# Designs tried in a protein design chat: VH-VL binders against Protein disulfide-isomerase A5 (PDIA5). Part 30

Target 1, 129 residues: Protein disulfide-isomerase A5 (PDIA5), of Homo sapiens (Human) (q14554r378to506)
Amino acid sequence: WMQNPEAPPPPEPTWEEQQTSVLHLVGDNFRETLKKKKHTLVMFYAPWCPHCKKVIPHFTATADAFKDDRKIACAAVDCVKDKNQDLCQQEAVKGYPTFHYYHYGKFAEKYDSDRTELGFTNYIRALRE
Below, E stands for the ipSAE of ESMFold2; O stands for the ipSAE of OpenDDE; V2 stands for 0.75 times the mean of E and O plus 0.25 times the DockQ between their complexes.

## First folded at step 14 (VH-VL; framework fv_cilgavimab)

Design m7 (at its last look DockQ between E and O 0.35; V2 from the best seeds 0.00; counts 0 for: pae O 4.6 > 2)
Fold by ESMFold2, look of step 14:
Structure m7 (fold): chain C 129 residues (1-129), chain A 120 residues (1-120), chain B 112 residues (1-112)
Amino acid sequence: as target 1 above (129 residues)
Amino acid sequence: EVQLVESGGGLVKPGGSLRLSCAASGFTFEDYWMSWVRQAPGKGLEWVGRIKSEDDGGTTDYAAPVKGRFTISRDDSKNTLYLQMNSLKTEDTAVYYCTTDDYIYGFDYWGQGTLVTVSS
Amino acid sequence: DIVMTQSPDSLAVSLGERATINCKSSQSVLYSSNNKNYLAWYQQKPGQPPKLLMYWASYREKGVPDRFSGSGSGAEFTLTISSLQAEDVAIYYCQQYYSTPTFGGGTKVEIK
């Protein structure tokens, strides 16, 4: 009774549950949160997407690299959540993962370069100002 | 909605002074660099100068024709940009626009302009 | 200062036809670290302030119709209106913001 050898191991915590430097946003707080950041790179994702799962460690490491810079955020939006579906439609997210760069909450471009920590970090550091 | 509203234009004699204001709303003014751009009647656009956000040092830059005569300042508590114009010349006659000065978008928001006429 | 030269000074184009405006800078406005051209295009209709059309040479500002496109890199740039409409009658300015901002002289677009 104290141990059930047939029980599956507890599932690993989700990305959102892991308490990383990534800002996990919802439709209700997306715009206000981004307006306060000079640079935000947003990952729109679905938890079931294998390509998203492959990138998550790189994006998380990027967020950790900038955690002490109050002007920079790495944010994630789970487009499967009901609260986020209108946002993902408004932002024209067509597939996962999708990466957008925002400057003070204003969309500037889709990020289409390397999906590695170095790729993300180099992109952010090459932004002027 | 982003709004920029210039005021303070008018008629002034050569050698005189005038102070323009630009009231800003709809965005976090203290985060933005701001520029003044002028347009003489029937002529093209000419950048006058800018002031950076306090976070970026609060420094100013000026176009050569106005250096030493014009001073740009800001009051972030009032969301207001200023242009102090001294030693005015007839060639300073123009509509003066305030703009956001963004290193990504360029001059993405503009006011309606205020007319400054310098004549004897 | 980076000198911006536009051509032509004026352009008459039939409705529905293509308008092409050229802009040359006296030096490169390409920032090699991020591979972005710091060049913007503005539209100014009579009695109105300028309006931003394009940033980073080829990126369209929100709300600008798809018929507007920008191209070029380094020191030579083009604004294209693929199918001119009556509301596109305006003066168009290029502007570099790589350094101390400077504007081109403008190109007046009219319906032929």
Scores: ipSAE 0.616, ipTM 0.874, lowest interface PAE 2.0, mean pLDDT 93
Fold by OpenDDE, look of step 14:
Structure m7 (fold): chain C 129 residues (1-129), chain A 120 residues (1-120), chain B 112 residues (1-112)
Amino acid sequence: as target 1 above (129 residues)
Amino acid sequence: EVQLVESGGGLVKPGGSLRLSCAASGFTFEDYWMSWVRQAPGKGLEWVGRIKSEDDGGTTDYAAPVKGRFTISRDDSKNTLYLQMNSLKTEDTAVYYCTTDDYIYGFDYWGQGTLVTVSS
Amino acid sequence: DIVMTQSPDSLAVSLGERATINCKSSQSVLYSSNNKNYLAWYQQKPGQPPKLLMYWASYREKGVPDRFSGSGSGAEFTLTISSLQAEDVAIYYCQQYYSTPTFGGGTKVEIK
């Protein structure tokens, strides 16, 4: 006579499962992938991070904006995955989200500005100049 | 793996000409600025010249000692860098290296070099 | 063109001891917009091409041992090998790439 609880809704697709222009990188392909791009902005994140969740749409939109430029990439690394922990440590990621700019795969600087689509876009645009 | 392989070096008389080639592989050649650097026997490194990527204008710059005599060009379809050397002088004798050229971290990849000897 | 001056021309250091190489530029190679020094260090062993050791004055290239360090800013720079190893015998060159690239004269490092 007790009502059965409804089954929980299916989990939302992860960022990696979504069809976006963001390159989701792991330890095995991180460096090799970055070497092929003149400019790469990498977002180091944790899926559970509230701030990361807020920025992901902006970062994704930025990636889509530059999707037709083969020299530019927006990439993401899930630092919570076991296989990425060493990578995140090697890249000196101390908090989430962290944004690093890489030039042909070599670390150039940390991005520490507006975490909006406009901010990211302006930054990348400036790199092209 | 990035590879740069110079070729075309050899013995030439003063006033002669020689064209060096640098075959590139293992990276997106067309995106890179490229430089030539030479080293006379027992001497230091001397920048010879540079060619920018096509996206950055494809322009060339030369060191004063070679300006007007040397010409740098590239064929991105062949992943090849060239150094046309005319009116060669004895002081042009050197090992010539091709290098990647980046404004962030200098010359990160080098070939093994090719020896050019200018002698009568 | 920016003139690069290295000192000393040659340096003999005992194994395990510190080697210090200095490099001066005729003008500052510090870029005010990003506060980076466009200064590189190269190592060249006999019969080999130069190898990039350091960029932006103090950033080690991948694979370069920790005993190598770069310091300085503006127009004065130093490459330090904290504990010289046998494999470190080479000629070292500084280079500025702030403008038209120019190299220092090189410093020959030998074992005493």
Scores: ipSAE 0.039, ipTM 0.719, lowest interface PAE 4.6, mean pLDDT 93
ESMFold2 (binder alone), look of step 14: mean pLDDT 95; pTM 0.957

## First folded at step 16 (VH-VL; framework fv_cilgavimab)

Design n1 (from k3 with light chain K62Y; at its last look DockQ between E and O 0.22; V2 from the best seeds 0.00; counts 0 for: pae E 2.2 > 2, placed apart)
Fold by OpenDDE, look of step 16:
Formats: sequence, C-alpha cells, structure tokens
Structure n1 (fold): chain C 129 residues (1-129), chain A 121 residues (1-121), chain B 112 residues (1-112)
Amino acid sequence: as target 1 above (129 residues)
Amino acid sequence: EVQLVESGGGLVKPGGSLRLSCAASGFTFEDYWMSWVRQAPGKGLEWVGRIKSEDDGGTTDYAAPVKGRFTISRDDSKNTLYLQMNSLKTEDTAVYYCTTDDYFIYGFDYWGQGTLVTVSS
Amino acid sequence: DIVMTQSPDSLAVSLGERATINCKSSQSVLYSSNNKNYLAWYQQKPGQPPKLLMYWASYREYGVPDRFSGSGSGAEFTLTISSLQAEDVAIYYCQQYYSTPTFGGGTKVEIK
C-alpha cells in the first residue's frame, strides 16, 4: 500500500558545470588569464544571490556573443569559494553581483549600468571602438 | 609569468651601432604596445620610444634625442622587441629597459632587468 | 612634451613616519572624456628595474601595500607613504602618459 517514492531529480548543474563561453576564474589563474585578453568583463558573484541568478543568463549570452573574438572575454568569479575570498577582497568586491572591466588584466572601471544581454553587449562593443 | 629579457648591450665607440633585443614571454606579445626606457648611470628614467601593435598600425614614436638614430621594431612570431641604435653618442650610455606599454590604462607595468649600453671612446 | 617636476629631490624619513612626494606637470594630464588623470608612480630599488605602483594617479597596482596612496588631479599630484618601512627605501618617479611619456626627475626616499 506504500507507494515507492520517486527518486529526487538530479541536482541542476552549477554555472561552472555548464558548457558556456564564460571563463570561470579562481585566485590562481585570475591574473594570468586576464592579461591575455584586451577586454574582460568580470562578474563577481555568489551562487546563492538571487540577483546573480537573474543576471547569469544575460551574462552567459553576452559571453557567447563574443566567443569568437579572442581579445574579448567574459569571466566569472565565485566569491563564496574559500580560494577566491582573497581575490574578491583584493578586487574590492563589496556586493553581488559586481562587474569590473579589465584592460589586459588591469582594472579599468566598475560596470554599473544595464545588467542585461543588451547592456553588456553594448558596453563591450563600445570598448572595441 | 610575464618575462622580459633584454640583451645586446655592451661597449661601443661613439658613432657606432648596436642592436638590442627583448625576448618576451608569458603574455600575448603581439597584442601589446612595447616601449624602451633608458636610465643613464645615477640618473632618472627617460622614455626612448614605442611601437604599437600591428592591430593598431604598428607605428613607432621616438623621443627627440634619439629620433633619426634609433629604430624600434618587433617580430611577433618570435615574441621579440628590437632597438636598433645608430650613430651612438656618449650621452646614450644607459641601462635600456624594455617595457609593456598600455596607452589606455597605465604607463609601463612590466619591465625587464635591463641591458647596459656604454658609449665611450 | 609635458615636463614633470618632482619635489623634493631627496627625502629622509624616520621609520613609521609619513613620506610625501610631490609631482607637477607643465600641463594638465586630466583626460576630459573619462575624467581620469594619466599619471603613474614607480618605485625603483637599487639594482632593480622600476616597478609600477600607481596608475591613473590613485589606483594601486596589484600587490602594492595599502600604505602607498596617490592623490591629486590636473597638474598637481602626491604620492604618500603613510608609514615608511625599511623596504620602501627607493627612488620614486612620477610619469605622465597623457601624451608622449615623460618622467619626473625622481625622489630618493631614505630612512632618517
């Protein structure tokens, strides 16, 4: 009379586990990776952050849009990971999500505009000019 | 790890010529502007010249004291920057540094250890 | 070319005390389009190449201690070491990259 409980669905893959054009960076490879890119937009985030979750699809789509440009990169740093805490502090990340623009690995400015695919795309396009 | 290694320095007589090389590694050399900066013994820093990336035209600029005598070039296939110095003068005596050059964000972030050029009779 | 003038030429400061270096440009190095000062500071220790400390007048390069700070705008700039350490003994240079790069004459910082 007892129904067999259905197995819980497998956990959804994390953003890092998804096959996207976003470069997921950590403290060990952050600087080395960024210095190889003329323009990098970095998203500092926390996986539990609701606003981060909302922006991730837009940021991912932006990364995909520029995937064929070797000089452009969209990168993400999970600031919740222990190994990234120092990095996030060094980069003066005070909240999530935070977007920073880097020029050949050097901090240029904080991106504080439209957090949509169109917004990110327009911003990066303007950087290329 | 970014590395810049200068070579080719030495002793040369006034009026002589010398060619310096800078071997680059650890970054996408072809994308970067590169500069030469020199420092006479016990003196300050002096910009010598720069070469832009090929994507930005590959053009060169020089400081007035070396214009017409020095030529900067690059071989991106070899990740190497060059400084051809002709008609050398005693006042050209200096340690010569190769540096990455970011016109947009900063001045010169990565520097080599330098190579000494001594112009003396 | 923009002429860069540093003062003083040399500075002796006790350990733990503040060191202040001034830099003046013959014209403004403030770029109106982005409102940023194209001014860098370098540290050079004996027998070593210069090391970038600061760019855009006030942004510390990665790895530079917090005791280093840059200030100023237009044609007047200052590098401050809030608490001088033994390892800070060096010659410091300002450099503008607003136009054709030019360096200040340098300031030698020593321990009193």
Scores: ipSAE 0.830, ipTM 0.922, lowest interface PAE 0.7, mean pLDDT 95
Fold by ESMFold2, look of step 16:
Structure n1 (fold): chain C 129 residues (1-129), chain A 121 residues (1-121), chain B 112 residues (1-112)
Amino acid sequence: as target 1 above (129 residues)
Amino acid sequence: EVQLVESGGGLVKPGGSLRLSCAASGFTFEDYWMSWVRQAPGKGLEWVGRIKSEDDGGTTDYAAPVKGRFTISRDDSKNTLYLQMNSLKTEDTAVYYCTTDDYFIYGFDYWGQGTLVTVSS
Amino acid sequence: DIVMTQSPDSLAVSLGERATINCKSSQSVLYSSNNKNYLAWYQQKPGQPPKLLMYWASYREYGVPDRFSGSGSGAEFTLTISSLQAEDVAIYYCQQYYSTPTFGGGTKVEIK
């Protein structure tokens, strides 16, 4: 009988393509971008990693929560990209996701707390002013 | 490369005045709080005072022995920190260090080489 | 002001042996909001300015050898040099930056 044509849905945009408040960085601009921010939380990730996929909405929401504070950034580095391999090795990233806190571009510590919007926002709000 | 270079030290009589300068390079000076720390000959370290970045209010704080006599200022356009010392006493004799003051994480993470101030008759 | 007390004033240690320096604050320097101790350690060699070794009590500054470690929390802290080297001969200071900055009196470390 008669068949309904099904157009495939457009491919879902990648995290980078979604135009969120997250700063997507590469090896060429990582240090210069971070030096301009008093506080940066950086997520090193792989797009195929299930743990990363679970955290992406939380990290994105965190970036949105601080979007109006020009001193705070939530940034992401895709370690699978060829141009980021040296950066991720340099930053000693050994698994995904890895979260680092930087102060004016200087590494301070690895973030190891809850990987939820509340966990991330509480961490940033607990930093000294 | 981060550098802090103090200048303006020398011999001054009690009751006199002296102005120290600290020239900064290799970092975004205007974003940093800055401190002065001194060390009397053969003695330990003593914090003198600080000035905050303009974004954090630009205010100053001082250790009790120098409050009212010393004034810290900064000129971000010249990347320079200043210490105006008035009503100097012999106990102000020390090497004076300029430091970055990372109240948030690191403490005093970058230091100059120091400049000697000698207060004597 | 928070008073910082270091002990001992002077310490002589054989090359390759452990050196231990203690620092006590008159009040807690633990910041409850982020659970960080606002205590730093500095090394000062003759004729040189101090150099930052440790921040947040136990975090090693970049480029500092891993034989240096910091421990303690609240009001009592320790700097340990696990295997003393000749280049470690210096005066070591603790310093709190929880409030108005204050330093300990220093500990001179020498080779025995």
Scores: ipSAE 0.580, ipTM 0.868, lowest interface PAE 2.2, mean pLDDT 93
ESMFold2 (binder alone), look of step 16: mean pLDDT 95; pTM 0.958

Design n2 (from k3 with light chain K62W; at its last look DockQ between E and O 0.31; V2 from the best seeds 0.61)
Fold by ESMFold2, look of step 16:
Structure n2 (fold): chain C 129 residues (1-129), chain A 121 residues (1-121), chain B 112 residues (1-112)
Amino acid sequence: as target 1 above (129 residues)
Amino acid sequence: EVQLVESGGGLVKPGGSLRLSCAASGFTFEDYWMSWVRQAPGKGLEWVGRIKSEDDGGTTDYAAPVKGRFTISRDDSKNTLYLQMNSLKTEDTAVYYCTTDDYFIYGFDYWGQGTLVTVSS
Amino acid sequence: DIVMTQSPDSLAVSLGERATINCKSSQSVLYSSNNKNYLAWYQQKPGQPPKLLMYWASYREWGVPDRFSGSGSGAEFTLTISSLQAEDVAIYYCQQYYSTPTFGGGTKVEIK
């Protein structure tokens, strides 16, 4: 018989629009925000990047694991946004995703280990306190 | 711009006292451990002591040659580090540097210009 | 305390040639939990305060030229200047911050 196709579903919210523990930063607030955190792991990404999309759930879960520690932040920067392009150039981001570790806002190293929740959480927990 | 500026150095007789100050700016002073490092004329670097941030307990550690004679303190409201030097000896003659003490990652990543202390009769 | 021993005490190297400075610690400075060596290198030019050059043994501080590299792990470390420049005339110190901080005796680098 006759079927009534459903209307198109509403667009999915972007990662930034979701309510998560990830701090979504822009060029205007990046430096000031990081200076207040003893440990920040920053994911520089592009929303269309397949490798980024695969890591987003892991990075989001990492942020949630540390949500109650005010000295630790998991932050994300969308390098495709016009307002963030100068920041991503200043931080020498060459590809996506790129993960940087900052200590009180000072760059310490690029994170190059496993891009899983376990990899990220182990890294943060191994930082000297 | 991070800046550390030492002051209070000068000439003092053996057995005397001096208080050094280090004025800090360009970073969140209260979050940082701070150290004093000295260098006798023509000699190498020698760590003198440190004071931890309040968040990390605010305690001090000293090198053996100065323990019991020198006291490190800080005033976070003034962004200032202090070194009280008592019972000074001629072997304490040196340029004294204040430095940020990043036990966690960088070591001594920011240094002041130094202030000269001369202990002589 | 951990004793830091540098060698040589001084060395003279022709412009554009490699300079190699060795540093040995009396105990390991490797923190196994994060696999980092708590070993730093400092450069002190005449009349200036020391300047951080390397941290975690092999990581360059901001603004340090690529010709500087650090290597080694545990208790033996090397600072290498791959192509010595006139501006590199300085005294170089290693320093451990694994425990109570201690410095090596310094290595004076001069142009031959």
Scores: ipSAE 0.613, ipTM 0.873, lowest interface PAE 2.0, mean pLDDT 93
Fold by OpenDDE, look of step 16:
Structure n2 (fold): chain C 129 residues (1-129), chain A 121 residues (1-121), chain B 112 residues (1-112)
Amino acid sequence: as target 1 above (129 residues)
Amino acid sequence: EVQLVESGGGLVKPGGSLRLSCAASGFTFEDYWMSWVRQAPGKGLEWVGRIKSEDDGGTTDYAAPVKGRFTISRDDSKNTLYLQMNSLKTEDTAVYYCTTDDYFIYGFDYWGQGTLVTVSS
Amino acid sequence: DIVMTQSPDSLAVSLGERATINCKSSQSVLYSSNNKNYLAWYQQKPGQPPKLLMYWASYREWGVPDRFSGSGSGAEFTLTISSLQAEDVAIYYCQQYYSTPTFGGGTKVEIK
């Protein structure tokens, strides 16, 4: 008897491939995109990072919560991509995940607080006030 | 690419009037506060006034030397900032710059090339 | 209005040497709520408009070389060019935006 080997399941879609409200940015469009948003919270991440994986659902949910506000954006930068190496270095990303708040594309501060949907949401809400 | 282009400068006599325009492109103009900054020939920078975004009330503020004589307005549908200058004085002679204005974060980040206003008899 | 005073009025520095520009405000421009100094630095080259170099006293604007640095807090601030380059010849202005915007008188930086 020979059992037909089951085909391996298709690879799970990457975060970037998923249909979310998160803006996935690269070096070429980073500044141009951010300048169009009054408030942008950017997640600098590595796909292999366990902590990043843990936070991604919360960050995604936050992005969805504010999807109807044209002045607010949640964005992500994959720092592992070759094309993003310079960007991540320029933005002084030293670890993953790193969260930066940008005001019309200018760095305002590092977000170093609760990395949950509630935390991100509260932070962004406070920025609007 | 963000662009600010001033126009309307020229020679005017004391007591005269002039209207400057600033055409904006490359960003969501309606969301930004805008300011005018002037620079007399060979002198430093002087803030003239600002106008807030409509969302923030659309109100204006002016420097003491121009208050009551200058009026700042904006037409968001045309992405244009204006500076109406009345009762001009010789000391108003300057290059006038339009700038984006972020009072809360960074001040003036984008500047036009400026337009020269000369008030002389 | 807050009065901004720069020193010196003019500075001649050799290429590769450090240039230091000072700026004083008549009152503190430190905002207690966020602990940030509402102070900006601008560079203006001949025939050009000013260019934003630094905001919140020490935050470098995008594209500004790292030889430029801002320091200070409260009412005293410093812009430092660690190694002066030929392209750095310009007039530099400090500006507070804590209240009604006001500029310093400017500092002309030249090559010795």
Scores: ipSAE 0.819, ipTM 0.918, lowest interface PAE 0.7, mean pLDDT 95
ESMFold2 (binder alone), look of step 16: mean pLDDT 95; pTM 0.958

Design n3 (from k3 with light chain K62R; at its last look DockQ between E and O 0.25; V2 from the best seeds 0.61)
Fold by ESMFold2, look of step 16:
Structure n3 (fold): chain C 129 residues (1-129), chain A 121 residues (1-121), chain B 112 residues (1-112)
Amino acid sequence: as target 1 above (129 residues)
Amino acid sequence: EVQLVESGGGLVKPGGSLRLSCAASGFTFEDYWMSWVRQAPGKGLEWVGRIKSEDDGGTTDYAAPVKGRFTISRDDSKNTLYLQMNSLKTEDTAVYYCTTDDYFIYGFDYWGQGTLVTVSS
Amino acid sequence: DIVMTQSPDSLAVSLGERATINCKSSQSVLYSSNNKNYLAWYQQKPGQPPKLLMYWASYRERGVPDRFSGSGSGAEFTLTISSLQAEDVAIYYCQQYYSTPTFGGGTKVEIK
């Protein structure tokens, strides 16, 4: 007569908690980390943003495609975190998601093309070698 | 703060030799390609040559007027770029600038103050 | 080598007026893979080294005032100073870095 209540399932890991090739950065380590990479594409996002949620699998797959190239990084910054609010203001992030390209930590341009794995990988492969 | 400081300029006779140095600070020198650019008095800018980072092969390229006479080298442990100039001609008289050579995006984004080389009898 | 030709050699402009400098390359400096023009502009004041103003033809370097803009693609390029200021008196150089670097001959900008 009684259906046993189950314990609640364990929480799904957040994107940052998942073990992927994406570098999840904070204000304290952003500049130092990017200075070590010839090419970094950075996704500035908010976890509650539906457009961000749609792009996360594509950006994650892009990071995986370049995981063995030490010169290339795909990084993400959660702009809702207190530790990241100053960084996101300094980088003039006005909406989510926002994608920036950096060369050895120096801002070069905003990425405004297709927000798919193919769009991201084509952009990175077109970078001058 | 990025700084590039050239030294070693001076007066030399035609046929002589001179070595210039460029001390770098404020960036990861070993990751950057570096160039020398010169400017004769009252004239425009002329690229002299470059040296790539070790990660990109460490090779050098030179402008035609200096090829075979000038040699660019670097010492990443000392953050120093060098220009060895041999068989100098009066046409080599110029201010010599050390620059970061960002072939990929920016071009020549950081410059030193320059050092004057005068080749005259 | 790619030959860079600037015009005019010298330009006198009243304070607050527009200055326009042209640069032609002997062949295209457009890298088709990324659609970027490998063309830079430099400013040089007397007794100083050159300073980078523009990269990729139209991208402004950090700290460069908004009155500087670059345009053009392929083999023809323009640097525009929308409202000339006293501190803009200098010689301006274009430079291609598509291949072996070469500079234009320079354009001296003066106040009338």
Scores: ipSAE 0.673, ipTM 0.878, lowest interface PAE 1.6, mean pLDDT 93
Fold by OpenDDE, look of step 16:
Structure n3 (fold): chain C 129 residues (1-129), chain A 121 residues (1-121), chain B 112 residues (1-112)
Amino acid sequence: as target 1 above (129 residues)
Amino acid sequence: EVQLVESGGGLVKPGGSLRLSCAASGFTFEDYWMSWVRQAPGKGLEWVGRIKSEDDGGTTDYAAPVKGRFTISRDDSKNTLYLQMNSLKTEDTAVYYCTTDDYFIYGFDYWGQGTLVTVSS
Amino acid sequence: DIVMTQSPDSLAVSLGERATINCKSSQSVLYSSNNKNYLAWYQQKPGQPPKLLMYWASYRERGVPDRFSGSGSGAEFTLTISSLQAEDVAIYYCQQYYSTPTFGGGTKVEIK
């Protein structure tokens, strides 16, 4: 006799499918969106990247912390998507995750510091000063 | 798409006045510092003045040659930058450009096509 | 005001050859707090407004070809076109925005 296998659980929602304050950007709206924000921290990532998975909660929390500031944004670009490959190359993304700071859409610097909520928050707070 | 469109240029006599306008679109105008830059025919670029965003105080700065004669203002509700030019001199003859202005990160990234001001008797 | 001096005034270079433009500021435009040089380069073609090429001395604006590069620090800067193309014929300006903005006199780049 055969036991009826349980139906597999539904797939976990992707980061993009989750209701967060992170702006998920693509090649078509990347520049346009960034121009409207004084300070944007962008996370370039790959969904399969273990390090990306680890940082995503911290980055998401940071985005939520600044959600009421219209001049601040935390954005993410999935570099694995075909439509984003050119963008990621243009932005000189060499590994994942990569964090770039943009000032009104213009690249200012690479964020290469503490990849925690506190780290991101402190960085963005310092930008506002 | 960011667009800056200057208007109001023309021929004016020395001592006359002229008001230039710059219509902005494609970005959050109210957040940006704006500058005017001019270029005399066949000459180089010369910064004229700037106006800060309201959040940064909305103050203005001017180049020495135009200080006291030119006034920069903005109407954020209309996404428009202005340059009021009084007591015009022949040396003010130039193409006048409006530009976005980021003092902290970069110089002038977006420029209009310019409007020609000719001061001549 | 900081005075910007460019050299040469004009430059004729063969297609595919290197073009080098120099810019000197009367004082340093290096900001100690962030170690950035507040220096920009612009390209202006006939009948067109200037176009931003480079900011912070060496940061290439988006859409600017890789053959354009900026170097230097403090008060001495250089814009290099590694391989001059026909479309590069223009006047190039350096500009400091460390203090009250001022431009260099411009360098006309032509094809030899």
Scores: ipSAE 0.793, ipTM 0.908, lowest interface PAE 0.7, mean pLDDT 95
ESMFold2 (binder alone), look of step 16: mean pLDDT 95; pTM 0.959

